# Designs tried in a protein design chat: VH-VL binders against TBC1 domain family member 23 (TBC1D23). Part 26

Target 1, 182 residues: TBC1 domain family member 23 (TBC1D23), of Gallus gallus (Chicken) (q5f415r38to219)
Amino acid sequence: QLPADLRAKVWKIALNVVGKGDSLASWDGCLDLPEQSIIHKDCQELIDRLSVPEDEKSVLLLDIESVITFYCKSRNVKYSSCLGWIHLLRPLVHLRLPRSDLYNCFYAIMNKYIPRDCFLKGRPFHLFRLLLQYHEPELCSFLDTKKMTPDSYALNWLGSLFSYYCSTEVTQAIWDGYLQQA
Key: E = the ipSAE of ESMFold2; O = the ipSAE of OpenDDE; V2 = 0.75 times the mean of E and O plus 0.25 times the DockQ between their complexes.

## First folded at step 16 (VH-VL; framework fv_imvotamab_arm2)

Design c2 (from a1 with heavy chain E103W; at its last look DockQ between E and O 0.44; V2 from the best seeds 0.00; counts 0 for: pae O 5.5 > 2)
Fold by OpenDDE, look of step 16:
Structure c2 (fold): chain C 182 residues (1-182), chain A 120 residues (1-120), chain B 112 residues (1-112)
Amino acid sequence: as target 1 above (182 residues)
Amino acid sequence: EVQLVQSGAEVKKPGESLKISCKGSGYSFTSYWIGWVRQMPGKGLEWMGMIYPDDEDTRYSPSFQGQVTISADKSITTAYLQWSSLKASDTAMYYCARLDYGWYGWFDPWGQGTLVTVSS
Amino acid sequence: DIVMTQTPLSSPVTLGQPASISCRSSQSLVHEEGNTYLSWLQQRPGQPPRLLIYKISNRFSGVPDRFSGSGAGTDFTLKISRVEAEDVGVYYCMQATHFPLTFGGGTKVEIK
């Protein structure tokens, strides 16, 4: 586990986002996605759960919402609460990064650590089932009998880089090791 | 040794398409921005844009936005600069250069340059 | 865009004498993190540019001691303590603090 004061630096290095610049610099800042209300709600809930001074909450909220909104717009993807992106942002928010770094880190994680098409009935979950069948055939068979497909239980795991069910502290510890091994 | 090797000189006519290349070697190609710089005959250096090969993040100078396309193939550690339709005013030396320490850095090393001549 | 203004345009120098090139930016090049991403490049005739100085005053590897950089904020200077024949060429300042990256217009160093 990394010291808290070094985590931001180490993670930025590990994610290769040092000096990537401000991707949002040219963005108009418009928060007007069709699902913006859901984004806002989820971001607000995240902020409410954090130990942040009241006078800093509004700025942080805007930063987080901007990061998600810009990501959706730039990548032409739709936000959904079930994807667990808020859980990805939770440990990053604790790093107290400027918006530019927050986005770069978020982007890097989404690009490098979250499987492509990580949604219900997505391809990664078919592959996951095959891997499960190979490595844990009895378990796979058991789950099949229960009509439990991998996306029904693993979406929250993979989509959040295992942060969905973990506290921020535990997630940070996991990511400390995982990111440095990349 | 860290080096960038660019493709050979090009002689083209107006309206033709062109794609020149810059191959990096001796370093982690995916971890550094590759920039393109134009130098018209007898003129100074102009930053055109850059690409981060790892995620193909591409940035353009406002002056060159929509005029050229920058791309990269990390599998062969090569960056590209291309035109869909050349103009006589595109006649220039084109350099690729590695930007060290990310966006906020400096160019080193430089390719040897690719001379592009566009004439009717 | 940040405008980089170099002076003089041409600098004829006697061998063994010093040379000084100025670079002025239209805005401060100090990044919020405290660093100043100002670099100096040398381009000899018929050659690609070569990095000489980075972050105002750091001499790049292999660059002779006679080259030095200084400055702060918006005003920067490249000095050659004793000009040699191999120093003939055009020198450029470059800023990478602000998007887009921009170069100075260049200063031609010649031997009298």
Scores: ipSAE 0.023, ipTM 0.617, lowest interface PAE 5.5, mean pLDDT 92
Fold by ESMFold2, look of step 16:
Structure c2 (fold): chain C 182 residues (1-182), chain A 120 residues (1-120), chain B 112 residues (1-112)
Amino acid sequence: as target 1 above (182 residues)
Amino acid sequence: EVQLVQSGAEVKKPGESLKISCKGSGYSFTSYWIGWVRQMPGKGLEWMGMIYPDDEDTRYSPSFQGQVTISADKSITTAYLQWSSLKASDTAMYYCARLDYGWYGWFDPWGQGTLVTVSS
Amino acid sequence: DIVMTQTPLSSPVTLGQPASISCRSSQSLVHEEGNTYLSWLQQRPGQPPRLLIYKISNRFSGVPDRFSGSGAGTDFTLKISRVEAEDVGVYYCMQATHFPLTFGGGTKVEIK
């Protein structure tokens, strides 16, 4: 819906990160976590699946690794591939943001839109149900008749804002609609 | 009328805990960093750290990392500075200030200050 | 950490005469995007700090035009063209280009 070059500006405003400035200034740049090889591997796999110019891939790889690494250090969180962070980063990477803006957007999404205790009995099911009705209204209705709750499907969808199961184009359309409405 | 209003002066003994507050009004509280600055008696200004209330992104000066906790509650537009165990050397004036880090790199406005006195 | 060195430490001045305060940083304060985030603050006796100048030379709202800032790179100056009684206090430079944010040691301006 939005032209790709304008989408970055709109998302920064909607995520309320314009005022954050260069948050990476507080980081020494060291990629030295115990999990660093896993982070690198997951980032490489994301880069390998992107349709991006070859000369851009190495800088994007470093950007994504840096964002994950500094977020783990800032939040004192152990990285795991099962957290699905790569899927949250995928639509952001397509915005072609500078690394500091990429970090600020990722941080905002993780802290504002991903529940802290992301588990099946949690409270994120309202957002998931809204997104499910947007894309699959008949499936939502069918699951209601079988007494299955949105919580039973929520783990990866709400935790990743649909990016885990959807194409980049569909995910960006969902996020454009959500961020513009919010 | 942009204001930061801090909690009142505190007199404490070593080992006690303390949490002081800074309430912002008259601006979009969630769109700016709130910084904390210490001024020991007769001394200059020392930047302690800052928080972005919207997403709770919190940064500490290396000199203060692990010494204090900075937090915020955006629902009541209030930032906090707290100690788990005060030392006599924590006796100082503490200011909060709004930091425009994305545009101008300035602190404005400043709170009126909270005097913390720690003595036996 | 960026060290901000102010001189002089104390500046006694005759009422109506100029005052000049120097601030030197241990590294360039030019940010990658081109701005220099150097500010000047005034702290009157018993009061909180107050912003005077931002980005080297821009006067903040309500600051008298007798205050001016200049400089580049690592060397910066605050000038008061004609010191008035209300200008007594301590003046600080501050940088926000680098992390952590740091202040100069202060310069006390007094009337002789």
Scores: ipSAE 0.483, ipTM 0.768, lowest interface PAE 2.2, mean pLDDT 82
ESMFold2 (binder alone), look of step 16: mean pLDDT 92; pTM 0.946

Design c3 (at its last look DockQ between E and O 0.55; V2 from the best seeds 0.00; counts 0 for: pae E 2.2 > 2)
Fold by ESMFold2, look of step 16:
Structure c3 (fold): chain C 182 residues (1-182), chain A 121 residues (1-121), chain B 112 residues (1-112)
Amino acid sequence: as target 1 above (182 residues)
Amino acid sequence: EVQLVQSGAEVKKPGESLKISCKGSGYSFTSYWIGWVRQMPGKGLEWMGMIYPDDEDTRYSPSFQGQVTISADKSITTAYLQWSSLKASDTAMYYCARLDYGEYYGWFDPWGQGTLVTVSS
Amino acid sequence: DIVMTQTPLSSPVTLGQPASISCRSSQSLVHEEGNTYLSWLQQRPGQPPRLLIYKISNRFSGVPDRFSGSGAGTDFTLKISRVEAEDVGVYYCMQATHFPLTFGGGTKVEIK
């Protein structure tokens, strides 16, 4: 397992974002999407689960809300809670990255490792669900009881399911291994 | 050695489409931004936009948003600048350049040799 | 957009004499993390631009030591201590601190 202070550097290298720089410089800083209150609520829920001082929480809340907002504006994507982005962001937030690095890592994950059709158009993946039912019927049944659609499964990629159920240390270790293989 | 080699000069008529290329070699193509710069005849330099080829993160100058398309194909280490419908005012020299926005740098090097685009009836 | 204003527009100079080019930005070029991403480019006749100086005063590899950069905040200067025939061309400042990236209007250096 990687030491905590080195993990952020390894993830930036593995995601190939060291050379991107301040990716938010092109953004006007406005948190003004129609769905902004939903974004804020989801970000607040993530922050409330963190073990950090209250004054650090306000800065971090602004960071993750900014990341989601700019990603939606940059990609012309409408945010929805069922997309599962909070699950992908949680292990990244624990790396304690500056806002621009957080955005760069999130962008790289979304565009290199998560299929575009799964998150961009919300299209049904009934074939993916059928394959899950054939191979992992108990998992598929569990996901149905949580009202996770086939599109949500794709957007909540297998690594994200561990973030939903597992401690941050375990989730980061899984991502460390997964990213080294990509 | 690190090089950016652009496609050759183009002579086009208004309304035609065009795609010019910029091929990188001698470095990790996916680890740097590639930017496009316009230079109208007898005039200065204008930044048009840039792309990060690895994840296709693409940024446009507000003056060029919707006017051109920037893209890349990392499998052949090539970036592109495209017009769907050229105008006479698009007559200019177009340069590509590598930009490192990394922690310690924020500058363009190297530059491509340029592609002269002439649009006239 | 950040406006980059260069003076003079043209600088005729006797071979071997110094030249000085000014660049002024419409707002500070100091990035939040503390660096100032102000560069100087040289464009010789018929050639693409070439990087000379980055982050105000750092000479790029292969650039002669007669080129030097200075300045801070909004006010920057490129100096050529002894102009040589190969230095003929147009010089541009550019900033990469703010989006969009912008260039100065250029300064033409010529031998009298």
Scores: ipSAE 0.504, ipTM 0.771, lowest interface PAE 2.2, mean pLDDT 81
Fold by OpenDDE, look of step 16:
Structure c3 (fold): chain C 182 residues (1-182), chain A 121 residues (1-121), chain B 112 residues (1-112)
Amino acid sequence: as target 1 above (182 residues)
Amino acid sequence: EVQLVQSGAEVKKPGESLKISCKGSGYSFTSYWIGWVRQMPGKGLEWMGMIYPDDEDTRYSPSFQGQVTISADKSITTAYLQWSSLKASDTAMYYCARLDYGEYYGWFDPWGQGTLVTVSS
Amino acid sequence: DIVMTQTPLSSPVTLGQPASISCRSSQSLVHEEGNTYLSWLQQRPGQPPRLLIYKISNRFSGVPDRFSGSGAGTDFTLKISRVEAEDVGVYYCMQATHFPLTFGGGTKVEIK
């Protein structure tokens, strides 16, 4: 586990985002996606759970909402609460990064550590089933009898880089090791 | 030694497609932006765009947005600039350059030797 | 977009004499974190651009000490203390503080 004061620096290096710059610099800042209300709600919930001074919450909220909104717009993807992106942002927010770095880190994580098409009925979950069938055939059979497909239970795991069920502290510890191994 | 080597000169006709390359060597290719710069005959330097090979984050100048496509293959440490349909006005020298980082953007070094693209009927 | 304005357009210089090139930006090039990403490039005839100065005043590796950069905010200057024959070419300032990156129009240095 990294010291808290070094975590931001180390994660930025590990994610290879040092010097990448501000992707949002030329963005108009418009928070107007069709699902913006959901984004806002989830961001607000995240902020409410954080130990941040009250006077800093509004700025932080704008930052994280901007990050998600810009990501969606730039990548032409739709936000959904079930994807677990908020859980990805939670440990990043604790790093107290400027918005530019926050986005860069988020972007890097999304691209490097989250499987492509990580949504319900996505391809990764078909592959996951095959792996499960090979490595844990009895478990796979059991889950099949229960009509439990991998996306029904693993989406939250993979989509959040295992942060969904973990506290921020635990997630940070996991990511400390995981990101440095890359 | 850090080097960028670009593909050879191209002579094309209007309407043809083209893809030129820039191969980096001697450094961590995935850790630096690769930018493309246009220089029309007898004119100055124009920043076209850049790509971050690690995650393929691509940024374009507003003037070149939709006009060209920048891509990269990090497995062979190569960046690309391509046109779907060339115009006579695309005749120029095209340079690739590594954007070295300080805190955020930085400075261009080194530069490729340039690729001359001539588009004429 | 940041507009970079260079003056003069042409600078005829006698060998051994000094040269000075100005570059002005339409707005401050100071990054919020304090760095100023102003660079000077040299392009000799028939050659690709070469980095001379980065971050206003830092000489790049291999660049002779007769080249110097100065300035702050929106006003920058490249100086050549003693112009040599090999210094003939076009010089460009470039900002990389703001997206999109932009170049000056260039200054042609020639020998009288």
Scores: ipSAE 0.362, ipTM 0.790, lowest interface PAE 1.9, mean pLDDT 92
ESMFold2 (binder alone), look of step 16: mean pLDDT 92; pTM 0.945

Design c4 (from a1 with light chain N35Y; at its last look DockQ between E and O 0.65; V2 from the best seeds 0.00; counts 0 for: pae O 9.6 > 2)
Fold by OpenDDE, look of step 16:
Structure c4 (fold): chain C 182 residues (1-182), chain A 120 residues (1-120), chain B 112 residues (1-112)
Amino acid sequence: as target 1 above (182 residues)
Amino acid sequence: EVQLVQSGAEVKKPGESLKISCKGSGYSFTSYWIGWVRQMPGKGLEWMGMIYPDDEDTRYSPSFQGQVTISADKSITTAYLQWSSLKASDTAMYYCARLDYGEYGWFDPWGQGTLVTVSS
Amino acid sequence: DIVMTQTPLSSPVTLGQPASISCRSSQSLVHEEGYTYLSWLQQRPGQPPRLLIYKISNRFSGVPDRFSGSGAGTDFTLKISRVEAEDVGVYYCMQATHFPLTFGGGTKVEIK
């Protein structure tokens, strides 16, 4: 586990975002996605759970919402609460990064650590079942008898890089090790 | 040694396509932006755009948006600048340069330049 | 776009004498993190540009100490304390704080 004061620096290096710059510099800042209300709600809930001074919450909220909105727009993907992206942002927000770095880190995580098509019935979950069948055949069989497909239980795990079910502290510890191994 | 080596001089006619290259060596190619700069004969430097080889994020100057295509092949640590249809006004020296935008905001090193001449 | 204005366009200098080049930006070049992405480049005749100064006043590796950069916000200056023959060329300021990146028009330094 990294010291808190070094985590931001180390994570930026590990994610290779030190020289990335401000991806949102040319963005008009418009928060007008069809699912914007859901994005806003989830971001607000995240902020409400954080120990942040009240006078900083509004700025932080705008930063987080901007990061998600821009990501969706630039990548032409739809936001959904069930994907667990807000949980990815939770440990990143604790790093107290400027918006540019926040996005770069979020983007890097999404690009490098979250499998493509990580949604219900997505390809990663078919592969996951095969891996499970190979490495844990008894467990796989048991889950099959219960009609539990991997996407029914692992979507939140993979989509959030295991942050969905973990506290911020535990997530940070996990990511400290995981990001540095890359 | 950190260096960028560009492809050789090109002589083309209007309407022809062209793709020039910039190969990086001596550093982590995926960790820095590669920018392209145009210098018309006897004129100043013009930033055209840049690419981040790791994820191929590409940025263009508004003046060059849609006029050229910037790409990269990180497997051979090479960046590219290409035209689908050259114009006489594309005659210029083209430089590639490494950019650490996030930390320092400077270009270093620079390639030796590729002279592109477009004439009938 | 940020407009970078350099003055003078031409600077004839006697060997051993000082030279000064000004660069003015159309708006502040201060980054949100407090850094200023203002660089100075030297281009000798027939050569590619070379980085001299980054972040206003930091000399790049191998750059002689007779070169110095200063300034803040929108006004920046490159100084050569004692011009040498090898200093002949065109000098450019460049900003990378704002997208798109932009260069000054250049200042030609010549020997009288």
Scores: ipSAE 0.007, ipTM 0.552, lowest interface PAE 9.6, mean pLDDT 91
Fold by ESMFold2, look of step 16:
Structure c4 (fold): chain C 182 residues (1-182), chain A 120 residues (1-120), chain B 112 residues (1-112)
Amino acid sequence: as target 1 above (182 residues)
Amino acid sequence: EVQLVQSGAEVKKPGESLKISCKGSGYSFTSYWIGWVRQMPGKGLEWMGMIYPDDEDTRYSPSFQGQVTISADKSITTAYLQWSSLKASDTAMYYCARLDYGEYGWFDPWGQGTLVTVSS
Amino acid sequence: DIVMTQTPLSSPVTLGQPASISCRSSQSLVHEEGYTYLSWLQQRPGQPPRLLIYKISNRFSGVPDRFSGSGAGTDFTLKISRVEAEDVGVYYCMQATHFPLTFGGGTKVEIK
C-alpha cells in the first residue's frame, strides 16, 4: 500500500510517462465532438462523486473532459458511456495530476493494459473466459448461471481495472499492486 | 553509449513506397520520443513528427500530416518513417533524433541521417 | 506555427574572434508551467546536428565553455567567445515549448 502523496509519482514511473511531456500541446482545446454532451454529463457525474473543494471542481471537470475529448480525436474513436472510461479515470483524478499527466497516464493504460479491441467484438473476451475457466471454473460456472456474458464481466472487470466494482481507496490499492507488476 | 543508427541511403522512383528505419541502443528506447526531421538539399531543418514507442502515441507536424507514416517496433528498438507514394520533392536528408520532451525539450542524440533521392 | 527568426544568415568571422547569433520567436516561449524549451544546435559540414545549449543557457555535456546562451521570452542569443576552425557550420535555434516544434532558419558560421 503506497502513501497517497507518493502514489502519483509511482504511477507515472510505472506507466512510463515521465518523459512524455505536454502531450496536449497539439490540441486546439475545442470540445466540439457530436457526443460532447454525453462526455460532459459523464464527467459531471464523476466530479459530483468526488470529495474535492468546490472551487476546484470546474477546473477538474474541464481537465477530464479535455482528456476524453482529445483521446477520441487522437484515436478516431466515438465516445460511449458503456466503454467504462470514467471508471478508469476515477483513481487517476484523485491524484490531482496536471491535465497533460492525466492524459499521458490514461493513454498509457488504454494502450498498454486494455486489449486493443476493447469494444464488444466477442473474440478477445471469449479467450479471456477460456483462461478464466481453466483457472477458476467454479466462478465461471456461477457467472453463467447469472446470465452474464464474458463480454459483460470481462469488460467491467479488466477494462476499468476494478474501479467499477470497488471504492476509490480499494481501487487505488489494487492498481498499486497491479502496476507494481508492470 | 547512446546511439541512433539509421538505414542506408535510398534511390527511388516517383510513386514507389519506402520505409526507412532508426534503431536505438544504449538507453531505454520506450522512455523517450523519437522525432523525424527533414533537411531539403541546401536548406534548414523541419520537424516532421514524433512517436512515443511505449504506447505508440504519434504526433505529426501539420505540414506533414497525411504525407508520411511514423511507427515503431519496441521489441527491436526501431522507429520507422514511411511513404506510400514518393514524389521527387521528397528528395532530402532524413534524421531521427531522441526527444526528451518531458524535462529538457531537447533532441539528443541524432541519427547519422538517411539520404533519400527520388528521380526518374 | 511559431516562427523562429535567426540573424544573421551568414557570419564570416576571423579565427579567434567572437560570433553572436540572434534568435527571435514570434511569441513567448515561456510555457504555462514556467519552463522555456529553447535549444541551440550545431551542424558541421556533412554531419548531423549536435546539441549545444538547452533551456536557453545550459551548456550540454562536452560542449566547450566558449559557447554560451542567453535570453528570455522571445529574444535569445548564442555567443561563441573565440571561434575555432572546428566551429564552422550552421547553427539553429529550436523551440519545443509549443506545438509544432520549430527551428530557426540557420546561421552559417565560416572562417574569413
Scores: ipSAE 0.474, ipTM 0.761, lowest interface PAE 2.5, mean pLDDT 82
ESMFold2 (binder alone), look of step 16: mean pLDDT 92; pTM 0.945

Design c5 (from a1 with light chain K55R; at its last look DockQ between E and O 0.49; V2 from the best seeds 0.00; counts 0 for: pae O 2.4 > 2)
Fold by OpenDDE, look of step 16:
Parts: structure tokens; C-alpha cells; sequence
Structure c5 (fold): chain C 182 residues (1-182), chain A 120 residues (1-120), chain B 112 residues (1-112)
């Protein structure tokens, strides 16, 4: 585990985002996606779980919601609660980063560590099944008999970089090791 | 030595496609933006866009959005600028440059430039 | 977009004499974090641009001390204390504080 005071710096270096600048600087700040209510709800829930002073919650909420909204707009992707993006943001918000760094880190994680097409029946889960079949054939066969496809249990794992079922502290410990190995 | 080497001069006709290249060496290619700058004959510098090779984050000037495509292949430390259909007005010198956007906001070094001539 | 206005358009100078170039931005170039991303570039005839100054007043590596930058907010100046023959060319200011990045129109420095 990294010391808390060094985690932000180390993660920024590991994710190679130190020189990327402010991606949202030219954005109009409009929070008007069709699914904006869902985004807002999920962001609010995240903020409510954090130990943040009440006077800072509104600013943090706006930052998080802006990061997700801008990501969706810039990448032309739709937000869904089942994708686990909020769980990715949870350890990042603990770093107390400015909005620019928060976005850069989130963007880097999405591109480097989250498989493309990470949704139900997505290609990554077909590959995962093949890997499971090779490394754990008995388990794979058992799951097949139960009609349990990898996306039914691994979507939350892969889509959240294992943060979905883990506390922030545990997630941070995992990411400390994982990001530094890259 | 840190350097950017661009592909050679191009002579094209209107309507033709073109892809020019910029190869970086002597530094961590994935840690800096690569920007493209247009300079029309006898005119000033115009920022077109940039790409961050590590994650291929690409940003365009509004004036060039949809007019060109910027891409990169980090495996060979090369950035690209391409047109699907050239116009006579695309005749210009095109420079690539390494950009430290986050810390200093400077361009260095610059490629030697690629002259693109579009004529009937 | 941020408009960068340079003056003068042309600056004929006698060898050994000083030169001064002005660059004005349409709005403040101070970033929210406090830095000002104003750079000066030199382009000699037939050559690509070269970085001279970054963040208003910092000389880039290898740049002679006769070059200096100053300014704040929206007004910036590049000075050459003693113009040499090799200083002939076009000089550009550039801002990277606001997206999109923009250049000034350029100032041509010539020897009288």
C-alpha cells in the first residue's frame, strides 16, 4: 500500500496523465444528456457515501457529474448504472484531485484497464470463457451446466476494475499494486 | 536527441486522399501530445489539433473538425494527419510538434515540415 | 476562440539595436491554476518554428539571454536586447491556456 499522501502523485504517474492538461476547459458544462437524471442520481449516491464536509459536497458532485457527462459526450457513449463507472470514480475522488486530473485519471483507466465492449454479451466475455475453459476446464463446464455465462458474474468485476465489491480501502490497495505494475 | 521526422513533400489533385506522417524519437513518445500546425504560403501558423499517443485522445480545432483526421501508432512512435478528399485550399506546409500541454504549454521540438501541394 | 494580436507586423532593426514585439490576447491567459501558458516562437526563413520563451518569461534551453519575455494577463512583450543577423525571421506568440490553442499573426524582424 502507498502512503495516502503519495497515492495521487503515484497514480497520476502510473496512468501517465501528468502532462495531459484540462480536457474540460473548453466544454460548455451542459449537463443535458438523455440519461442525465440517472447520472446525477448515481453521483449523488457516491457523494453521500463519502466522508466529505457538507460544504464541499456540492462542488465535488458537480465535478464528478461533469466528468461522466463530458466523457459520454466526447466519446459518444451512453451511461448506464450497470457498467460500474461510479465505482471506478470512488477511489479517485478520495485523491482530492482537481476536476482536470479526475477526468484524466478516469479516462486513462477506462482506456487502459477496462475492456472494450464491456457489456452484457460483449466480446471480452467470450474471450474470458475461452480462458476459463483453458485454465479451469472443470469450473467452466460446471458453469456451463448452470447456464452461467461470464458476463453474468464478471461484468461487475471487469467493468469496475474490481472495485464493485470492494471497499475504497481495499480497492486502493489493489490499484496501488496493479497500476504500478503497468 | 529528441526529434520529429516528417514524411516527404506531396503533390496531389483535388479529391484525392492523403496521409502524412510524423515519427518521434529520442523521448517517451506516449508521454507528450503531438500537435499539427498548418502554415499556408506566406501566412502564419494555425493549430489544427493534437493527439495523445498513450490513449489516443484526440482533439481538434473547431476550424479543422471534420476536415482532417489525426491518428497515431505508438508501436512505431508515429503520428498521422490525413485527408479523405483534398482541396486546392489545403495547399500548405504542415508541421508536427511535440506538446507539453499540462505543465508548460510549449511546442518542442518541431518536425521539418511537409509541403502539400494540391493543384488541378 | 482566443484572438492573439501582434504588433508591429514588421520590425526593421539595425544590427546591434534592440527590438520589441507586443502580443495582446482577447481575454486573460491566466489559467485557473494560476499559470499563464504564453509562449514565443521564432521562425527563420525556410525553417520550422523554434521555441524561445514559455510561460511568459522563461527562456527555453539554448536560447540566448538577449531574448526576454514579459507581461501579464492579456499583454505580453518579447524583447531582443541586441539584434543579430541570425535573429531575422518571423516571431509568433502562442497561447495554450484556452482551447483551442491559437497563434498570433506574426511579426517579421528584418535588418535595415
Amino acid sequence: as target 1 above (182 residues)
Amino acid sequence: EVQLVQSGAEVKKPGESLKISCKGSGYSFTSYWIGWVRQMPGKGLEWMGMIYPDDEDTRYSPSFQGQVTISADKSITTAYLQWSSLKASDTAMYYCARLDYGEYGWFDPWGQGTLVTVSS
Amino acid sequence: DIVMTQTPLSSPVTLGQPASISCRSSQSLVHEEGNTYLSWLQQRPGQPPRLLIYRISNRFSGVPDRFSGSGAGTDFTLKISRVEAEDVGVYYCMQATHFPLTFGGGTKVEIK
Scores: ipSAE 0.222, ipTM 0.754, lowest interface PAE 2.4, mean pLDDT 93
Fold by ESMFold2, look of step 16:
Structure c5 (fold): chain C 182 residues (1-182), chain A 120 residues (1-120), chain B 112 residues (1-112)
Amino acid sequence: as target 1 above (182 residues)
Amino acid sequence: EVQLVQSGAEVKKPGESLKISCKGSGYSFTSYWIGWVRQMPGKGLEWMGMIYPDDEDTRYSPSFQGQVTISADKSITTAYLQWSSLKASDTAMYYCARLDYGEYGWFDPWGQGTLVTVSS
Amino acid sequence: DIVMTQTPLSSPVTLGQPASISCRSSQSLVHEEGNTYLSWLQQRPGQPPRLLIYRISNRFSGVPDRFSGSGAGTDFTLKISRVEAEDVGVYYCMQATHFPLTFGGGTKVEIK
């Protein structure tokens, strides 16, 4: 099991976000979306399930809520609980990243691994799960070339969480469509 | 070794579209921001915006939001700056530059510049 | 936006004499993590800008040691200890601590 500081570095390198810097600098810090109460509730439910000290929960809650809020503002998209972003964020939260690094990792995953067409069709995470399963060996091989062991715990967790959202038949049909597009 | 090479000078009329390019070589193109900087004739430097080519995260200076589009094609290590409808006031030298926004927040290297002239 | 004010606007200098350029920001340029992302650029006539100094006082590779930077917070200075003919051009300060990135208005250094 990788130490937390080394695991965070591996994820930042694998997602290619080391060079992005303070990505939240362009944001005014306002949590004022129409959906803000829903975002807050979903973030609170995630934090309540985490095994962290109570004095750390409020900071972590603000970090997660800020990441979701700024992503929605940056992409001009409406938040919905059924998008399942909380389940994607859960393994990232365990990395204990600073807020800007957390945002950069989240942005990279959303924009490199969730095709825009699936996002527009309202089922973004089922294709993401298929892509991770299909390309899992390539990701592991990439991490091996960096002389770092893959964190298969995070990959397994993402795969397990997303399977709850998609039926097997729907997942296979979407995968067939994705392969035809690529 | 590390270079940014921009497309050649352009002479255009108001209302025409234009897309200029900036090709990077000698470094990991996808691991740094590419910024665009305007220099109007006889004037100073103005930061227009930047793009992170790997995930296409794009940021604009408020002064240029809606006036231009910044894009990149990482498969050919090229960034672009484009206008849908040029104005005479767009006459300027345009530079691209690599930005390490993470650790250092500074531009190096710079492209050689693309002179855009918009006149009747 | 952070306003970067440079003085003087023009600095005619006798060859071999020092030049000093001031840059003042409208807000502190100390980032929340502690570093100050203030850079100095040189633009020779007809050429693109070139990085001279980063993070207040660090000379970039290949920059002569007659160039030095100093300052803190909101007040920064670029000094050229002995101006050479090759130093003619316009000098800009730039900040990357705050978004959007902003430049000073420039200081023209010329031989008188």
Scores: ipSAE 0.519, ipTM 0.778, lowest interface PAE 1.9, mean pLDDT 80
ESMFold2 (binder alone), look of step 16: mean pLDDT 93; pTM 0.949

